VHH binders against q9y6x5. Designs and how they scored, part 329

Target 1, 379 residues: q9y6x5
Amino acid sequence: LPPKLLLVSFDGFRADYLKNYEFPHLQNFIKEGVLVEHVKNVFITKTFPNHYSIVTGLYEESHGIVANSMYDAVTKKHFSDSNDKDPFWWNEAVPIWVTNQLQENRSSAAAMWPGTDVPIHDTISSYFMNYNSSVSFEERLNNITMWLNNSNPPVTFATLYWEEPDASGHKYGPEDKENMSRVLKKIDDLIGDLVQRLKMLGLWENLNVIITSDHGMTQCSQDRLINLDSCIDHSYYTLIDLSPVAAILPKINRTEVYNKLKNCSPHMNVYLKEDIPNRFYYQHNDRIQPIILVADEGWTIVLNESSQKLGDHGYDNSLPSMHPFLAAHGPAFHKGYKHSTINIVDIYPMMCHILGLKPHPNNGTFGHTKCLLVDQWCI

## First folded at step 14 (VHH)

Design wf12 (framework vhh_5j56_2)
Fold by ESMFold2-Fast, scan of step 14:
Structure wf12 (fold): chain B 379 residues (1-379), chain A 127 residues (1-127)
Amino acid sequence: as target 1 above (379 residues)
Amino acid sequence: QVQLVESGGGLVQPGGSLRLSCVASGFTFSGSDFYTIGWFRQAPGKEREGLSDISGSSEGFTSYSDSVKGRFTISRDNAKNTVYLQMNSLKPEDTAVYYCAAGEYIRGSDHWTYDYWGQGTQVTVSS
């Protein structure tokens, strides 16, 4: 009493890494818990959008974090710093920690999950760390476990974020087996440290722990570049976001900009906002620009420059390379159960159920996750 | 606060070797997973080219561009807060000003940013 949940994200952890590398600590976690092999994330497959979808259960067009770089046409505000603390960007949804804190005698704690260092609807996580990439995983873990064990009112929802393997995925590309093997081994060791710390503090048996991620990673190359400068002059548009989904704000007639871009490259699709495929759920928000360019997997959009990226994400969310996984352990979860696929928006109503919270209206389907839970019938 | 100082450039004949050093001050690059030191070069009339980097993590992850892979080796001395670039089998086309730069990864940036740069050291490969 009451139930407790720790939500852990390893940014950019592609689902098929689990099949191609050895994870002894993660496999021990899964053996006594559950594994969802693929999580279908939301479009665009970027860090801030998908992290906010996990904790709101909403598509990006509904929660308002539609990219890592945004422009709002109504207010004329720019979001181009991922550490931007203006609540304006986050206020179109209510994340789970806010709802958790608004119920009787509950606190939330956060180690660097996107949005947790921002007051949203005048509510900030009860305990939080301001984003700082220099802070070690161990320090983040020490703070979270201290807050889980020593808070009044009790911390019932806690989040822990780590930037790997996304950082190394961008630098080396997912096909660099030597460097990716070492990065993923380190992550597995960090999972071992997390489990050991929770056991030593007496938290392990009564805490629900979810380990997941926001997206995957695909290999990029200097041989797969789309030079936007060869298609259209800079005087015709303002660039809001570049790659692999470019957000174009026209300075002239929208149809004229579209016609200059439409047949520029066989390796990208060009959409007027109203023509963006319905399956993306990426249309109904003022922060989605009048023209969107979507590069094919592994292609990078550039402005007459080489790209330093050997790996990237943001691509079509139907691509398996963009999918993360979900593993979970604790009193709410079955032991030794494997599930094929859920949608990333399904995580939110599942977490609300575990915590006894009433979910805000959302795009998730509780039925998709009920077989993971001991208090649900799915046979 | 962050300062990088390169040394070890000079004139060398084709097939020769040079070792460049990059001394960092104002921060400790070792011990952070999200810091890196990289080597770049720029020849007259050409764009700046990334050559190699080494992470501040305990593993010391390294990368190399195709143009220098097998010929150049990056290493670090954590006690001296120094990164080295050992350049072997030098060619006339390796002639450039060589820069070291400190890079950082921030969540959601989707790339490593190199905000701090040394002044550069000239490498000339000529007979």
Scores: ipSAE 0.740, ipTM 0.884, lowest interface PAE 0.7, mean pLDDT 92

Design wf13 (framework vhh_5j56_2)
Fold by ESMFold2-Fast, scan of step 14:
Structure wf13 (fold): chain B 379 residues (1-379), chain A 127 residues (1-127)
Amino acid sequence: as target 1 above (379 residues)
Amino acid sequence: QVQLVESGGGLVQPGGSLRLSCVASGFTFSGSDFYGIGWFRQAPGKEREGLSDISGSSEGFTSYSDSVKGRFTISRDNAKNTVYLQMNSLKPEDTAVYYCAAGEYIRGSDHWTYDYWGQGTQVTVSS
């Protein structure tokens, strides 16, 4: 019987939430499984880029989903949260569900993970749901478990995505203890429902389950705004992405645009593309614009307007507030083991190992995750 | 067809109270974690200001702007697909057209968007 893996993402689940709130169901999951306390995500710390890095093991400059808003100057195509279905954007990498279907006689199943409702290299998940935020966690879980039990060829890789706590993190901010406590309790209850459903269906003991996230969340404020209109007139550039990482396409000489921006605010860094710090691995892709602005943690870039966001992400990936966690349970994983830190790109080669797949070339290091796995030595 | 209709506006003296109603038709906002109804206002010559929001989730999470916190209370009646804004201790500065709007969150948006708006109801606070 081939190994099976269910990969679950709770969007925007900051690692520090585990220390500041109670998660009885998640703690029971971890007690009989493994916990990685911090996952160092890729820059920029945004939903679409990091979800694609999890399933490809690649930095954003390599997989091509470099932001939640992108522009390609050659084709004149635009990418956004409401215009993300063109395979053009996703074809610079091969995600694990495609590899799973092409290397072995196996099926993949997906409930709302970014990219799973798009044909990539002419391959789409065997079973999938088109993205619709109105579909409940219970319905997503029902479909995934049905496909895990009733597939031929068997579903060996399945994904499940939920938009919380990201949605509430943006609306209330991570420092709103009352509202965040209620949201996080609900997520813990959903984890309890997940485990109970898998137990009821006889899947729990033989299924590998990973619970993770793409990024964290930091507190924003109306007192921490950077008004880009105070720096530069709209006639000098095209804005591709705004906050907290602004992507600037100059309409005049790049150096002139850079000079107008470079000293405008003490709370953002302004980079010519070739000067973007090497540690970001955010330079070698045509979708990365000629000038990038990076706001300091908790600062919001605006266009002569207020921002209603009380929480945001996208900031420097060295910030602990941007880090998610990873928890896992199943026959591949040790029981009761805690690990400090892995890179988000390390998840892909680990998942390939669990499924018996040959990984595509990637930026992850399998050695970083060996201590989590029962069939590996972790020295 | 999505429609939002506000009612309950009018003229009140400073210190008075009004209850605004927002009736949604053509969609159900309750029971969805990523839907909500927000109340906004706009006075002549000013930008639109967000005041309060209630989520469509079973918990009905609420939020308030600092200008109205403690004076205004948002609530919902799911059976009537209606959201209310109870406004107490009204001030002349509260004079505006009040709008309700349907808010939605989608993956990667990084903010709640309000794409469906009512036509507004006038609230005037004067002596």
Scores: ipSAE 0.757, ipTM 0.902, lowest interface PAE 0.7, mean pLDDT 92

Design wf14 (framework vhh_5j56_2)
Fold by ESMFold2-Fast, scan of step 14:
Structure wf14 (fold): chain B 379 residues (1-379), chain A 127 residues (1-127)
Amino acid sequence: as target 1 above (379 residues)
Amino acid sequence: QVQLVESGGGLVQPGGSLRLSCVASGFTFSGSEFYAIGWFRQAPGKEREGLSDISGSSEGFTSYSDSVKGRFTISRDNAKNTVYLQMNSLKPEDTAVYYCAAGEYIRGSDHWTYDYWGQGTQVTVSS
């Protein structure tokens, strides 16, 4: 019987939502599985970077998806949410679905996970859906379960991505208890639907399921804006990414641009690339710009305008508000075990172990996840 | 093409009621999880103000600004692809041009954008 794994992401699911709201379906899932209360994600705490770190086990400087908006100074290419299908951007790493297909001659399936509709090292997920936000959770789930049950070679690795609670987190902010409680209840109901579907299809007892997220969310405000136009004239730089981490490409001397920015606001840090804190692991890639601005939690960098965001992420990865959780159930996992913290890069080598794959070199530490697994000794 | 058409504006006395309608064509917002239709207003010499929105999800999640909460109610009729704003207890300060707009969440931009706007309908609250 080949081992199977379904990896589910609910975008922007902040870890402490689990303590502040009721999740009866998720709690039933955890009761017979494992919970990691905090997953320390990679910097910057953004969607594309962290989703790619989950499936590669690499820091952003190593896998090359360093932001949701990027510029590569060597090739002069631009990356954005509307132009994310160029394999160039994704080819600095080998995601687990590629490894699964090439090492074991098994199939992979994907419903909307970032990168899965792109050929990476000339390999695309065996079954996939092109990204389309209009496709319902139910349709994504129907396709994934069909592929898990009816494939040759067998689908052994499947991914399922949903944009909530990130979309509502940005719109309402995480402190809007009325709206967030309704959104989170709906997500819990979707988890209930997922479990019920897997049980009806006879998959539940033999399938490993991981439910996780890429980042959290923090409250923003019109009272916490940093107007970059008050710091520096547009003629001196090209803006590659704006908020809450601004990526600045100087058009004049780098030191002069740095000097104009460094004391502009008490609520942002300004770094020359070589001075970016080592703990971020955000320095050694041509797509990281010569000057990086990092806003303090809850502050938004703007260009002489208001921001519509009431919630945001991308901030310092040491902030608990930026952390997601991880819950898992299946034959590989203990039942009723709770773990405090892992690094998001640790998920990849754990998944490789479950699937019997040899991991590519990565930044994760398998020892950090051993206590979750039944076939491992835990101190 | 996406088109939004507002109707139901007019002159009303303080304390009166009006029901605005926003008819959407060129797309179906019901079941569109990451779409919303919102009501906005702009009075002469003032900034545009968001009032209320309703999601395209099956639940039809709603939100209200503090200035209208308890007085205005947003609703939808999926069969008619129409969003309504029921305005009760109208005050002279509610006098404005009222707009409906369609908004979309874009993954990776971390932002909701309202790119499709109606022409607006005038609401005048006056004795």
Scores: ipSAE 0.686, ipTM 0.834, lowest interface PAE 1.0, mean pLDDT 92

Design wf15 (framework vhh_5j56_2)
Fold by ESMFold2-Fast, scan of step 14:
Structure wf15 (fold): chain B 379 residues (1-379), chain A 127 residues (1-127)
Amino acid sequence: as target 1 above (379 residues)
Amino acid sequence: QVQLVESGGGLVQPGGSLRLSCVASGFTFSGSNFYAIGWFRQAPGKEREGLSDISGSSEGFTSYSDSVKGRFTISRDNAKNTVYLQMNSLKPEDTAVYYCAAGEYIRGSDHWTYDYWGQGTQVTVSS
């Protein structure tokens, strides 16, 4: 029986939620599997970049999805969070579902993981759902499990994406214990439904399941705003992305724009592209704009207006509030093992190993995930 | 095509009560996890203020601004595709045009977007 893997993402699931709330279904999953307490994501700590890093093992500067809003100066193309399906944006890397179909006589299935409804290098998952937020978790799960059980060639890699707790994290903020408690309880119940469905269909014992996320969430406030309009006039630049990482395309001399911004607020750092800290691995791509502003944790950059947002992400990837977790269960994984930290780019080579695929060149280190796997020695 | 129609505004005395209704058409609100209907108000010369919203999810998650918490209650009638705002202990400073709006969350948007707005209903609190 060929190895099978289901990769599940709950968007915006901050690692320390596991310590502050009860997750009986997730804890039962972990008890017979593995837990990585913190996953250090890539910068910027946003949905599209980090979801693509999970499935390519690459930093954003290498895979080309450098933000949720992007501009390419050569082609004059804009990428937005509004279902942009232009393969141009995704073609700088090869995600695992493409490799799975091209290297092996196997199929891939997808329920709304970012990029899975786009043909990448002329390849799309054999089974997929176009992104539609109205589709329930149950319908996504029903389609994935149907495809895992009834496909030829067999589906060996499947993805499942859910927008919570990110949607509620933005609306209520992660410190709203009443609302976040209800949201997180619902997510735990969905994990219970997932395990029960896999057991009923006879998939549970032979399927590797990874539950993870792309980033965390931090509390924002109307008392922590940076008004960009107080620093620089709109005629001097084009705004490509706003908050908490602003991407600035100058309409005048770059140095003049930089000088207007560099002392604007004590709560953000202003970088010329070549001065962006090396530790971010956020420099070597044409989609990274000439000037980048990075707000301090919990600060929101605005254009002479209030912000309704009580939670946000995108901040420095060294912040624990930006870190998700990873839990896994299945024949490839140890039972009852806890690991402290891995890098999000390490997930890709681990998944390639589980599926027997040759990974494309990547920024992950297989050695970082060895202790999770039954067929490896922990060194 | 989404359309929202407000009703129930009018003149009330301080300390009085009023119930606003918002009828939605062109989409199925109930059962939609990433759709919400919210109530907003705008008084002359002031910025538009968010007051309350209710999700389309089965849980019917609700939120309230601090200015109305404990005085206003949002609810829904799924059979009528209608959202209500029960307004109690009304004050002169509650005088404004009240709007309902339909909001949606999309992966990667990082915020709830309210793109569809009703025409508004006037609420005046005076003796």
Scores: ipSAE 0.739, ipTM 0.865, lowest interface PAE 0.8, mean pLDDT 92

Design wf16 (framework vhh_5j56_2)
Fold by ESMFold2-Fast, scan of step 14:
Structure wf16 (fold): chain B 379 residues (1-379), chain A 127 residues (1-127)
Amino acid sequence: as target 1 above (379 residues)
Amino acid sequence: QVQLVESGGGLVQPGGSLRLSCVASGFTFSGSQFYAIGWFRQAPGKEREGLSDISGSSEGFTSYSDSVKGRFTISRDNAKNTVYLQMNSLKPEDTAVYYCAAGEYIRGSDHWTYDYWGQGTQVTVSS
């Protein structure tokens, strides 16, 4: 029987939440599995980019999902959270569910992971749900477990996505102990439900399960705003993305726009595209705009308006507040092993190894994750 | 189509109480963590202010702005698809038109969006 893998994402699950809150169900999962305490994500530290990096093993400049709001100057197309189904945006990479179906003649299943309701290279997951925020975690779980247990050819790769704690992180901020305690307890209970469901259906012992996230969350404030309108007039540029990484498309000379922006606030860095730090791996794609503004942690870029969000992400990927964790359980994984740090792009080649797939060229390093795996020598 | 109808406004003396009601139709308010009903107000010459919201989840997560915390309480009756705002210890500065609005969160949006609004109900706090 081929190996099976369920990849679960809780959006915006900051790694240090594990140290500051109690997670009895997740801790029971980890006790008989593995924990990676920090996952260093890709820049920019946003939902669509990092979810696609997990399943492709590529930096954003290479897979083409460079933000949650994008513009392609060559084709004049626009991408947003409400307009994400054009295959054009996703076709610069091959996600693992496509490889799984094409290399091994197996099925893939998806409950709302970003990109899974889009045909990519003319291939869509064998079983999938169109994105709909009103669909409960229980319904997503019921569909995934049904497909894992009742498919021909067999489902060997399945994904499950949940919008919390990101939604509440934005509303309350990560420093709101009262509200975040309630939200995180609910997530822990959902993890308990997941494990119980898999045990009840006879899937638990033979299924590899990865629980991870795309990014963390940092505290924002009305006292930490950068008013872009105080720097430059709207007539000089088109705004492609705003905060905390602003994507600027100049309507006049690029150097003139850059000069108006570069010293406007001590709390943001302004980069011409070719001057974006190499460590970001955020330069070589037509969807990356000619000028990028990067706000300092906890600062929000606004257009002459207040911001109601108390938490945000998208900041520098070197910041620990932007890092998620990874926990895993199953026949491929050691029991009771803790690892300090991996790169988010390392998850893809590890998953390919578990499934017996040949990975497409990628930016991950298999050696970084081999200590998690029972069939590997950990030296 | 989402529709929201507010009621319960009126004239009240300083220190008094009012309970506002918001009846929702055209969507399943309860049962989704990513739907919320919020209360907002706008006084003449002031910007619209968010006051409180309640989630559609079974937990009914609530939030309050600092200006009303401890004085106002949001609650819901799922069977009636109705959200209430109990307003206590009312002050002259609470005088405003009060609106309920339906909000949602979707993956990648990075914010809660309130796209559907009621007509508003006038609250006047004066002797």
Scores: ipSAE 0.736, ipTM 0.866, lowest interface PAE 0.8, mean pLDDT 92

Design wf17 (framework vhh_5j56_2)
Fold by ESMFold2-Fast, scan of step 14:
Structure wf17 (fold): chain B 379 residues (1-379), chain A 127 residues (1-127)
Amino acid sequence: as target 1 above (379 residues)
Amino acid sequence: QVQLVESGGGLVQPGGSLRLSCVASGFTFSGSHFYAIGWFRQAPGKEREGLSDISGSSEGFTSYSDSVKGRFTISRDNAKNTVYLQMNSLKPEDTAVYYCAAGEYIRGSDHWTYDYWGQGTQVTVSS
């Protein structure tokens, strides 16, 4: 029978939470599996971009999901968390579930992973749930395990997404140890439920399971605000995305807008699109706006108002606070192995290898994940 | 159709206490992990300020702004579909119209969105 893989994301799970809180269920998972202590994600360090990078192995400029809020000037289309179902936004790449269904005539299943409720290149996940935040983790898990056990052709790739600890990270901030300890304990209990469900159904010993995340979280404050209205009048630009990376579409000459912004705050970098640092790999896509503002870690860009966010992400991907971790268990993985760092784009070619799929051209390097795998020589 | 109704406002002396109630209809609050009821206030000529919220999860996660932490306590009665704000050690600076609002977290939003609001209840703290 073909190998099977379940990919699980806990949104906003900062890597160093593993060092500061107790995770008995996750630690039992890791004891018999592998841990990558941190994963260097792609810029910008946001939910939709990084979730799509995990399943395509591409930088954001290449896969086209360049932010959680986007604008296309040619079609006049807007992308947001409330209207993410237009295939137009997703068609610049081929995610792994599409490759899985087309190369091997196998099935895919999805519980809420970004993009899985959208037909991409005329192919939608074989089994999926339309996004609804009100659906419990247990209901998502019940559907995924049912599809893994009761599908023809067999489900060989499945995804499971949960919005915590991102939702609470934004509300409380990562430095609120009392509230974050309760949220993270709940997540650890959900991991315990996942493992127990897979054992009860006879899936545990033959299923590869990856638990990861898209980004981390950093502490924000009312003392660290950048008021954009103090820099520039609203009549000069259209705002496509605000914080901590602002996407500016000029209504007047681009150089005039740039000159009004460039020295406005010591805690914000202002880039013309062609001057965005090469290390971000965030330049070569029409959905990236002519001027980008990048706030320093923990600073929030606002429009003449306060921000109630105590935590945020989207910042420079070199920051350890923006990095998630990766843990994995199953027949493809070593037992009790710890690895320091991989790039988030490396996950895709590793998953293709586990499933026996030929990867589409991508920015990941299979060599970076070799030491995790039992069928590979690690030197 | 989500509807929220506040009650319990009034006049109180500095150092006094009030308990506000918010009755919700048109949804089941309990068991919704990414749904919350929040309390906000607005004084004349000032920005609306978030004070506290409580989640629909079994844990009943709570948050408080620094201005009210230690003085205000949020709680819920799921059987009555009601959220309470117990306000102790009231100060003249607490004088405002108090609103309850229903909020939701959606993947990728990066913030909790409060789209459904009550009409407000006046709280006045003066001698």
Scores: ipSAE 0.713, ipTM 0.855, lowest interface PAE 0.8, mean pLDDT 92

Design wf18 (framework vhh_5j56_2)
Fold by ESMFold2-Fast, scan of step 14:
Structure wf18 (fold): chain B 379 residues (1-379), chain A 127 residues (1-127)
Amino acid sequence: as target 1 above (379 residues)
Amino acid sequence: QVQLVESGGGLVQPGGSLRLSCVASGFTFSGSRFYAIGWFRQAPGKEREGLSDISGSSEGFTSYSDSVKGRFTISRDNAKNTVYLQMNSLKPEDTAVYYCAAGEYIRGSDHWTYDYWGQGTQVTVSS
């Protein structure tokens, strides 16, 4: 029988939550599987970019989903969380579910992973749910497990996405121990439900399951605001994305806009596109705007207004607060093994190996994940 | 059709208390993880300010802005599909039109979006 893989994302699950809260169900999962304590995500540390990096193994400049809000100057198209279904935005890469369907006679299934309700290179996930935040975790899980057991050709790759703890992280901030403990306890209970469902259906022993996330979360404050309107009049530029990475499209001379911005706040860095640090791998794409502003951790860029946001992400990917974790269980994985760090782009070639797929060219390094796998030598 | 109706505003002396009510119709907010009811206020010539919200989940997660924390308490009555804001130790600076709003979170939004608003109820703290 072909190997099977279920990839689960809990959006915004900061790695150090594992050290500060109890997760009995997740700990039982890890005891008989593997844990990667920190996953270094891609810049910018946002939902759509990092979810697409997980399934393509590419930096954002290469896969083309460079932010949650984007503008393409050539086509004059706009992308947002509410306008994300145009295949144009997704076609600069080939995600793993497309490869899974095209290389072998296999099916893919998806419960709301970003991009899975979009035809990419004329291929949509064999089974999928259109994005709807009102649909419960239970209903998403029921559909995924039904498709894993009742598909022909067989579903060999399945994805499951849940918006927590990101939704609560933004509202309450990661330092709100009372609310975050309840949110994280609920997530742990959902992990327990997932494992129980797979056991009841006879899937558990032969299914590879990865539980991961796209980014972390940091505390924000009304005392840490950067008012962009105090730097420059909005008539001089078009704002493509605001915070914590502002994407600026100048309406006048680029150097003049840069000069108005460069010394405005000690709590943000201002970059001309060609001066963006190489370590970000965030330069070589037309969707990256001519000027980028990067706020310091915990600082929010605003337009002459307050912000009610108590948590945010999108910051420098070197920050531990931006890092998620990865846990996995199944026949491909060692039991009781802990690993310190991998890059988020390394997940894709590992998943291709597990599924027996030939990966598309990617930025991941298979050697970084070898210690997790039973069929590999760890050195 | 989603509707929110505020009540309980009025005139109160400094140090007094008021309880605002927000009745929701056209939807049941209880039991929905990514829906919340929030309280906001706006005084003339000032920005709209978020004060508190309560989630539709069974846990009833709550948040408060620093300006009202310790003085205001949000609660819900699921049987009445109603959210309350208990306001204690009121100050002249609390004078504003108070709005309830239904909020939703969607993947990638990075914030809770409040698309459904009540008409507002006036709170005046004077004398």
Scores: ipSAE 0.664, ipTM 0.846, lowest interface PAE 0.9, mean pLDDT 92

